# Designs tried in a protein design chat: miniprotein binders against Putative cysteine synthase. Part 12

Target 1, 336 residues: Putative cysteine synthase, of Sinorhizobium fredii (p55708)
Amino acid sequence: MLHTTVTQLIGQTPVMSIDVPGRNATLVLKIEKNNPGGSMKDRMARSMVIAALQDGRLPPGGTIVESSSGNTGTGLALAALEFGLRFIAVVDHHAAPDKIRMMRALGAEIRYVEGDFREDEVAVVERQRLAAQLGAQLPGALFMNQSDNPANPEGYTGLVDELVAQLPDGIDAFVGCVGTGGSMTGISQRLKRNNPAVRTIAVEPAGSIVFGKPGHPYYQSGTGTPAGDEVGKVLDYGCIDEGVQVTDTQAFETARYIARRKGLLVGGSTGGAIYKALEFIGAGKLTGTVVTTVADGGEKYLGTIFDEEWMAKRRLLDPAIAAQLDGWLFGKARAA

## First folded at step 8 (miniprotein)

Design a71R (from q8 with L71R)
Fold by ESMFold2-Fast, scan of step 8:
Structure a71R (fold): chain B 336 residues (1-336), chain A 116 residues (1-116)
Amino acid sequence: as target 1 above (336 residues)
Amino acid sequence: SPEELFRQAYKYLLMGRFEEALKRLEEVVKENPDHPRALYNIALVHFWQGNTEKSIETFERAIEVDPSNVRYWAWLAFLLYRTGRPEEARKVLEEGLQRFPESERLKELLERLKKE
């Protein structure tokens, strides 16, 4: 089939397996970085824009506004361009430079929040306030408000339909990152409607407050809820069997491991999800077909996660992580 | 029922499964060719699939069936402008404003066309 718009290219992403035969498990990666905007957020962005246009909250030729970590902004910029809308991305100065450049290349208007923040801090509260203000004050404008938008989780249901078709032997578990909670909610609800026995595990950064742990700064971008912000209303805790935390070191060393051993460049949050999936497989807590998403590509993190000096200066390197991953992938089950 | 078909179509639209959504909506129109809400949603699906000319034709039909919905006029004018037909877009907006003189949506579109 010949497609005529870039948003028609969203979805139908491939899967790749990593066998763990010593643990009676296979880790399956859904390669969401292959979406045209470079991340799984394309699915949610398209869903939110379509819903708003269809119900009249957003007029034709209107303006969408969102507080962006980058990937959501890229997806919204792409959807806005295709549907004849303006897009204003509200960002802080610690947003990844290449994500900002991608949004600008797609015609997005960039608005910076006021104030100085540490490199490991996210100005989420200030970004949310400015985005809401712009949505209320500008003519024909709508603050998308992804954290509270029911079209956010609904946008991910097609991903599950693809997984079911691609994995005919069934899915035993899904391990994914939680930020707004949209993808965890949409994927988990749809998987459990198909098979209620599917185990769903949500991974947040250490320092994130989604599951009630104490807040502190973290370097992982586009995931978690920092102290002082509210957990999104789209998150359905009832469809999540377990919430776990992953450290920056565990997440970033795992991303580096996957690049060097498998040739796949993944983002930091994906490294965290893979680390936790393999940890649970290694402990015998997950067996069978365990799915996670490669939410975005490591190409966006070449100056950070994949830069040895950047990692060393922030005390994020730990060669023990590679040894742990080797043990889980190639070792025997514990308690033998 | 038409209500069930609309619910199914909406779900497919949010997934980006436009062909499945269109099939459900066309089933409604097959039973009632003058159903303005179904025509409206069919026109949107055509636009989202990149079939802009078919979207324009379908919005024209929706206005013929129900000229009282300002949303249909706004969409038609926007799509005409977007496809390089600004004089037709202006005519639609001027006619729409005669029918809906207080419509901020139509006034904003007309102002935008004049600035560009």
Scores: ipSAE 0.291, ipTM 0.725, lowest interface PAE 5.3, mean pLDDT 88

Design a71V (from q8 with L71V)
Fold by ESMFold2-Fast, scan of step 8:
Structure a71V (fold): chain B 336 residues (1-336), chain A 116 residues (1-116)
Amino acid sequence: as target 1 above (336 residues)
Amino acid sequence: SPEELFRQAYKYLLMGRFEEALKRLEEVVKENPDHPRALYNIALVHFWQGNTEKSIETFERAIEVDPSNVVYWAWLAFLLYRTGRPEEARKVLEEGLQRFPESERLKELLERLKKE
């Protein structure tokens, strides 16, 4: 069909398979970076806006507010532009310039929190406070509050319908990243309604507190819950069979490996999900069709994950990771 | 039932599957051609599909069925403005404000239109 709006381009993303014949498994990548905003967050952003417009919480021509300088902010900016809404993105003073430029290019208004903050919980708390205040006080405004918004996980159910149509022989497992819990919840609940035997594995960064492990800093963006923050209410632990942690080194080296060996630029959280999927396949814990998402593209991380000097300065490089991946994929290390 | 068709339509809308949503909503209208909720949702689906002219026609119909719902007036004015019909949008807002003189939403839309 010929589309006339950018939000109609959301979804119907392709899949790519990576066979692991020595392990009787195929890793399937759902290429969510192909959404118009560059990430799977387009699905939840559209869902949240549509829900709010349909139930009257947002009036026509109203204002949406959210605390985000990342993929959610880009998705909301796109939806706001298309649906004739004003979007206010509440950010801290340490927000990456490129993420701010992306949102401004899409017509978003940027509001900085007051004060001179370092990155961390204090900035997150102030962003949430200001976003809630603006949503409550501005006429016709609504704070989307993605971590507690039931339309967040609901926005991902179409992704599962696409996967079922694309993989008619069935899905044995889903391995995905957990941040707010929206995508893990939406995808896992719908997969299990179709087939309760499907294994669902949630991947968080080492240092994230989603599954009760001790908190510490991590570099992975858009995934996990840092110490001092609260796990989102949209996360349904009951639909998750196993929660696992992935280190920054494992995630980022895997993203670099996929780029160099497969020509696909994936984000850091995607590298983590792929690493854990292949580790479980290599250990014989997952067989058959194992699905994960390419949540966003590596194009957003050219100055970080894909910059060797950036990685080296943070002690994140480890050539053992490429050797592990070669072993799982090909039964031995490949020549680089 | 109409309630089940609305629930199905809602889920399809959140998934961005507008044609599936529209099919369920049209089934409701087939039984009740002047059903305000179904007309409202059909108008929104047309808007989200980028079919703004059909959305305008459907909101005009919704106002004929239920002229007391200020939300329909706000949507009609907003869509007329978006399609480059600001004089018609202004007339709708002025007529709406005669009916709903205290509507902050209609006042805000009228002020926004004047600035642009």
Scores: ipSAE 0.510, ipTM 0.814, lowest interface PAE 2.9, mean pLDDT 88

Design a71Y (from q8 with L71Y)
Fold by ESMFold2-Fast, scan of step 8:
Structure a71Y (fold): chain B 336 residues (1-336), chain A 116 residues (1-116)
Amino acid sequence: as target 1 above (336 residues)
Amino acid sequence: SPEELFRQAYKYLLMGRFEEALKRLEEVVKENPDHPRALYNIALVHFWQGNTEKSIETFERAIEVDPSNVYYWAWLAFLLYRTGRPEEARKVLEEGLQRFPESERLKELLERLKKE
């Protein structure tokens, strides 16, 4: 089909399978990095913009505001350009230069926060405050507020419809990362509407507070809720069967493993979800068709996760992880 | 029912399934040709699919059905401007302001379009 706008290219992403025959399981990767903005966030960005335009919260030619220097900002910049809107991205001074350049290339206006961050403050809080202020004060402007926006999880329902069509033999489990909770909520609710027996497992970084564990710093970006922040209101705990934590080392070594063994560059949070999916398969806790998403590409992490010196300096390297993954993928099922 | 079809269309729009949404919206309009909200969403789908001329025609129809919704006037003017028809956009905004003289939305859009 010949498409005439970039937002029409969102979705219809491919799947790739990794068989684990020794454990009667297949891990299926939904390749969301193939969206035009490079991540699954394109789906929720389009959904939020469409919903705001349809319910009158955002006028034609209006301005959207959001606190994001990551994948959400890129998705919103694309949607704003295609739907005839202005986009203001609120960022801090530690935002990656290439993320800022990408948003500017797509026509976004960049607003930096300034200030002294105390021990009880984090950069995300200041970005949220400025974004909310701009949304309230500028004419025709709306702060999208993705963590509390019901159109966020709704944007992911099409992903499930694609999976159902691509996997006619059924889906036994979904393992995904939890940040705002939008994708976990949208995917899990729709999977369970189709088949309530589907197991849904949410993965957060060790140090994230989504499931009530003690908070501490972590390097995984775009996932989890750090100490001092609030868990997104869009997260529906009722559709999640189990919440688990993955360490930075487990997540990043797994991303590096997938690159070297399968030729697929995945982001750090994807590495975490794959690690936990394979751990559960290896333990016999998941069998059949186990799905996860490749939320974004490893191309965004070439200077971090895929840089040996960056990993070594932060004590994140552990060759035991590759051996563990080999054991789950190629080891024999327990005979007893 | 028309309400159920409209609700289904909304969900398909959020999923980016514009053809499924359009099909249901067209069935709503088939049952009620004077349904301005369905016409509005059909016009938005045409715009989002890159069918800007169909979008303009459908917004013109939506205004004919419900001239009291200032939002339809704003969209029509905006699309005319974006397609290189600024004089027509200005006339739509001027006519809209005659109907809604206190509309800050139309005044703001006129000033925004004027700047480029």
Scores: ipSAE 0.007, ipTM 0.522, lowest interface PAE 8.4, mean pLDDT 86

Design a74G (from q8 with A74G)
Fold by ESMFold2-Fast, scan of step 8:
Structure a74G (fold): chain B 336 residues (1-336), chain A 116 residues (1-116)
Amino acid sequence: as target 1 above (336 residues)
Amino acid sequence: SPEELFRQAYKYLLMGRFEEALKRLEEVVKENPDHPRALYNIALVHFWQGNTEKSIETFERAIEVDPSNVLYWGWLAFLLYRTGRPEEARKVLEEGLQRFPESERLKELLERLKKE
């Protein structure tokens, strides 16, 4: 089919498998980085905008406002262009610089929160406050409010329909990152509707409060809920079988490992999901077809996760992670 | 049923399959030619496909069927402006404001169009 708009290219993303020898398991990666905006957030952004236009919450030629670490903002910028809307992205300095540049290139207006926040601090409360204020004060504006927007999880149901068609032998488990909870909720509910035995595991950063652990700063972008914020209303805890934490070091070293060993550039949160999937497979807790998403590409993290000086300065390097991954994948550590 | 057809159309819209979405919405209109929600959604899909003239015609029809929905007036005015028909857009907004004098949405759109 000859497509006439960029948002028509959203979806129909490929899958790639990584066999785990001796564990009766295959890790399947849904390559969501292949969406036109570079992430799975294109799906939920389009869903939220279409729903708001259909319901009349967004006026014609209106303005969408959202608090974004980057990927959601990119998806919203694409949808805004297609539907004749203005987009304002409210951001903090935790967001990867190239994600901000991409949103600007797509015509988004960038608004930084005020305050002296550390690079490993997520200013979610300030971002949400400013976004809500702009949505209320600007003419024809709507704060999309992705964490509480029911169109967020609905946007991911097509991803599951694709997976079912691509994996006719079935899906035994899904391991995914939890931020707003939209993708975990949408994917998990749809998978369990098709097969209630599917095991769903939500991965949050160490320092995130989604599953009641103590809060502290973390570097992982677009995932988790920081201390002082509220977990999004779209998260359905009832469809999640287990919640686990992954450290920045585990997530980022895993992303670096996958790049060097498989030639696939994945984002930090994806590294975390892969680490936990392989850990559970290695422990015999997951077997069969285990699915996770490559939520975004490592190309946006070349100056951070894939830069050895950036990693070393923040004390995030740990060669033991590569040894653990080798052990789970091949039953022994690989030589350097 | 109409509800099932709307649900199917929404899912096709999420996939960027606008023609498939239109087919479902048109089935609703075949059974009820004056279904306001179906006409509204058909007009939106025509706009998203770049068929702006069809979108304008469908919003005009939606207003004829249900002149009490302020959304249709706003969309018609917006599309007329976007196609280089600003005098018609202003007339639609002024007529709409006579019907909905308290509509902040129509007032905001009129102010936005005036600033351009």
Scores: ipSAE 0.242, ipTM 0.672, lowest interface PAE 5.3, mean pLDDT 87

Design a74V (from q8 with A74V)
Fold by ESMFold2-Fast, scan of step 8:
Structure a74V (fold): chain B 336 residues (1-336), chain A 116 residues (1-116)
Amino acid sequence: as target 1 above (336 residues)
Amino acid sequence: SPEELFRQAYKYLLMGRFEEALKRLEEVVKENPDHPRALYNIALVHFWQGNTEKSIETFERAIEVDPSNVLYWVWLAFLLYRTGRPEEARKVLEEGLQRFPESERLKELLERLKKE
């Protein structure tokens, strides 16, 4: 089919497998970085905008406002262009610089939260407050509020339908990152509706409070819930079989490993999900077809995760991670 | 059933598969020609596909079927303005305000028209 609009290019993303023959398992990567906005968030951004236009919360020609780590904002900027809307992104300095540049390139207005926050501090509460204020005060404006918006998880309907068609022999487990909880909820609910035996594992950064652990700062962008914030209402704990934490070092070293050994540039949160999927496979806790998403591309992290000086300055490098991954994948360390 | 077709259409809309969504919505209207929500969504799909003229016609039909939904009046006025028909847009807004005198959305759109 010849497409006439960029949002029609959202979805129908490919899958790639990484065999783990010694463990009776295959890790399947759903390559969501191939969406036109560069991430899986294109799906939920379009979903939220369409739902708001359909139910009248957002007027024609109106303004959408959102607190974004970058990927959601990129998706919303793209949807705003498509549907004739204005978009205001509320951000802090924790967001990766290239994610901000992408939103600007797509015509988004960028509003920084006030206050002196460290790079490893997520100012989510202040971003949410400012976004809500703008949505309430500006004419024809709506704060999309992704963490509480039921259209967020609904946006992943197509992703699951694609996976089921692409993997006709079935899916045994899904391992994914949890931020707002929208993708984990939407994917897990639909997978379990098709097969209740599918095991679902949610991965959060160490320092995130989604599963009740004590909070502390972390560098992973667009994932987790920091201390002082509330876990989003879209997260359905009932569809999550296990919640686990991944450290910044584990996540970022895994992203670097996948780039150097497989030629695939993945984002930091994807590195975390892959690390935990392989750890569970290596321990014999997951077998068969184990799916995760390449939520976004490493191209947005070239000046951070893939920059050795940036990593070293923050004490995030650990060569033991590559050896651990080699052990799980091949049963022993392997030279690159 | 119309409900199942409508649910299928909604899912295709969320996926950006507008032609597939339109096909299901048209089946709903074929079974129930006076289904205002289906007409509303058909009009939105035409707008999103760039067929503004057919979108306008379909919103006019949606108002005929259900004049009590202020959202249909807002959309019709907005599209008339964007297609270079500001006098018709003003007329729709004024008629809508007679029916919905407390509608902030209609008042807001009328004020936007005055500035342009």
Scores: ipSAE 0.287, ipTM 0.716, lowest interface PAE 4.7, mean pLDDT 87

Design a75F (from q8 with W75F)
Fold by ESMFold2-Fast, scan of step 8:
Structure a75F (fold): chain B 336 residues (1-336), chain A 116 residues (1-116)
Amino acid sequence: as target 1 above (336 residues)
Amino acid sequence: SPEELFRQAYKYLLMGRFEEALKRLEEVVKENPDHPRALYNIALVHFWQGNTEKSIETFERAIEVDPSNVLYWAFLAFLLYRTGRPEEARKVLEEGLQRFPESERLKELLERLKKE
């Protein structure tokens, strides 16, 4: 098919399987990094902009504003170019540097929040306040407010339809990262409508508060809800069967493992989801077709997760993780 | 129903399946050729496809069937301006302001055109 606009390239992403021969399971990766903005957030960004234009909340030639760790901002920057809109991204220093560079390359205006925040601290409250202020004060501006926007989870329905067509034998589980909760909600609700027996596992960083654990800083970007913030209204806890935490070390070492063993560059949050999926498979808790998303590419993390000196300085390296993954992938099935 | 067809069209739009989306919206227009919301959405799909001339024609039709929706006037003017037709955009905005003299949206667009 000859496409005439970049937004037409969103979706229809491939799947890749990793068989777990000892455990009656196959891990299926939905390669969402293949979207034109480099992440699954292209789906929800387009959804939010289309919804706002359709109901008249966003005027022609208006300004969209969003608090972003990068991926949502990249998707919104693409949509802004397509529809002749101005885009202002409100960011902090927790965001991966190359995510910010991508938004700038696409013409986004970048606004940093004020204050002394470490790179392992998410200034989400400050970002949300500034974004809301700009949306209220600028002429023709709309704060997209992804955490509370119902068009966010709606943007992921096409992803599920693709999965159902690509996996005709069915889906037994979905393991995904939770940040705003939009993708977990949209994907889980639609999978459960197709098959209510599908098990849904939401993965948050250790230090995130989505499932009521104590908050503390973490390095994983674009995922979780940090201490002091509120979990987004788009998250439907009722469609989540289990919430689990993954450490920065587990997530990042897993991303490095997948790169070295499979040649696939995945982001840190994806590494976390893969780690937890394989841990559950290894423990005999998940069998059959287990799906997760490669939410974004490791190309954005070459100076962090995939840089040994960066990892070592932050005490994030642990060769035991590769050994655990080898054991789950290639070890014998555990007897009941 | 129109509501169900709009829902299906929206789903296809999110997937970049513009032809499937148009088919659902066209079913609404077949049943009610003067359905302004369906025409408005058809015009948006043509715009997103890059089919600018069909988009303009369809926005013009949407205004014909419902001249009372200021949003249709604003979108038509914006699209004309964006596609290098600023004199036509100005004319649409001036005609719209005759109908909606207090519209801040149309006033703002007209002021931008005058500066640029």
Scores: ipSAE 0.006, ipTM 0.439, lowest interface PAE 10.2, mean pLDDT 85

Design a75Y (from q8 with W75Y)
Fold by ESMFold2-Fast, scan of step 8:
Structure a75Y (fold): chain B 336 residues (1-336), chain A 116 residues (1-116)
Amino acid sequence: as target 1 above (336 residues)
Amino acid sequence: SPEELFRQAYKYLLMGRFEEALKRLEEVVKENPDHPRALYNIALVHFWQGNTEKSIETFERAIEVDPSNVLYWAYLAFLLYRTGRPEEARKVLEEGLQRFPESERLKELLERLKKE
């Protein structure tokens, strides 16, 4: 039977602080991995489905179709089960394997795009084309089109309301990953309505084209816009104070560092956001309360980021990153 | 105003804050008891909260107020079927098809009910 209890568990996620002694700053992590689908995308997926059902674009018992990096698909699969819908996820091999397995466990139909694509290549054009085709051809079907869907950024407004209540002394900066641009847009616009002085910094992978730099392949999943794709229409550049790039090595070594030093398993994009937040704090560019999100958990990356052989084969290991992080956090490098 | 209350309700719905949304929608209905859009959204909230019988009653009321919206007929039939009332679901679909003989949504639901 259909019910909505699990989607009602979305949100009210905790915060955890990492004090940065000597730099007049505290890094606050919004633990979005605690959503029932394992990521912050649950907020946006619920928002998109509710909006489509409410305005009649999606009929009762209909089919939702989406091109997914995994997290959005997991959220949509969960929402589909509760709202009596069928869900088809269009995927490529760039998506983390465990994210695909989670979508299958939730009853999603998985459709792989045709072609011989590398693991570091995102088949976005092929995924979008197939998803749009399925949405047009299947009875009662709707292509959700997250990158252009205004319900995407609207889904994140509750996250900001939670942060404001959890951090009564205020928020000085938000550092977040940019993919479709929905979370950066939704969070940044609402934070700036409360306090226009809040600094908003968007982090993309090196090789992503969101801020106009040359494109090349990258291993970070669920973040950035690869060469050959278009930046999502939901991204409001006007609410972003600065766009920066993070390398795969910086992001993944930081995720590994946080796991070993704090016991918190974070995803690769989260590692990138933490790295850049700490870099800016270390340089004195950010002070006070600096917020980022733990967008998803590291348990989906145990066979990749947290597997030393996988990292070594791709030349992603760099022990200097741990020393750099120790320097920013403690004012000097720690041997370890 | 009712327009402002409806906009607030919409935002709460997208956040999954169903009780806050319902409160605003009930204020709209208090001012206009036969507001079809508010009744529709109240029915959806009841469905999404697992209050399926209240949802069915509210869709029945929405159809009485505005029998011209095919979506209300589709939801009523769908919910009746999902709650183990397939004969009532079929009757709603047959009546709906008399009003909307070319409705693909109602035809698709009727064919699905025949298979299952």
Scores: ipSAE 0.310, ipTM 0.715, lowest interface PAE 5.2, mean pLDDT 87

Design a78Y (from q8 with F78Y)
Fold by ESMFold2-Fast, scan of step 8:
Structure a78Y (fold): chain B 336 residues (1-336), chain A 116 residues (1-116)
Amino acid sequence: as target 1 above (336 residues)
Amino acid sequence: SPEELFRQAYKYLLMGRFEEALKRLEEVVKENPDHPRALYNIALVHFWQGNTEKSIETFERAIEVDPSNVLYWAWLAYLLYRTGRPEEARKVLEEGLQRFPESERLKELLERLKKE
């Protein structure tokens, strides 16, 4: 097929398996980093823009506004270019630097929120206020509001259709990260419609409030809901079988492990989902075909997660994590 | 049902399968030739395929069917401007503003046109 626009390249991403024969399980990675914007958010961004254009909320030649941790902004910048729109990304210093650089390269206008925030603090409330203000005040502008936008979870339906075709023997579980809740909701609802027995596990950072635990700062970007913010309205708790927390150390050490042992550069939230998937497999709680997504690539985190000095300065290194992963992947089951 | 055909078209658009999306929308028009929402969406798909001439023709028909939707006037003016027909774009915006004198959308497009 000869494609004529970059957004036509979204989807049809490959899968890669990691066998865990000692535990009667296979971990399947849906390689969403292969989308043209480098993340699974391309699917959701395209969905939101098309829906807004189709229902008339976004005028021709208009301006889209969104608060972003980076990946959503990159997807929206691509969609804006294709559909003749302007894009304003409202950002904070929690976002990975390479995500900001990528949005600028794609012609996005960058607006930083004001205030003194720690690097491990997510200023999402301030981002949401500024984005809503710009959407209301600028001519022809629309604040996309991904956390309350039904087109957000709908954008992931194609990902599930691809998985079902790629894994004809079936899917036993899905383990994925939760931020706005859009991908967990879209993927989980569609998987459960195909097979209601599929187990769905949502992973949030330790310090995130999605499942009612006390909030505190965390370094993981593009995932979780910080204290003081509202959990996204698109999250359907009813389609989630279990919510679990992963620490920054567990997530980042797992990303580093996968890079060194498998040659795949994954982002921090992906490391967290892989860690929890392997922990559940290691405990005998998940067997068969266990799917997660490589939501974005590790190349965006070369100066952070994959930099030993950056990790050490923030007290995030723990060599025990690699040992745990080796035990789950290569340890013998008690029965053959 | 039209709503199910619109949902199917949307799903095909998410896959970049514009021809399949068009087939679903055209099925709505086949059953109701004067369905303004279907014509509007068909015009959008033609624009996204790069067939701007068919998009313009389809928006013109959408306005004939439903002249009360300011969005159709805005799209027609925008596409005329983009295809090097700025005087026709101005005329469409001025005619639209006579019909919708308080339309911020049409005023914004006319101001943008003046600056460019």
Scores: ipSAE 0.321, ipTM 0.731, lowest interface PAE 4.0, mean pLDDT 88

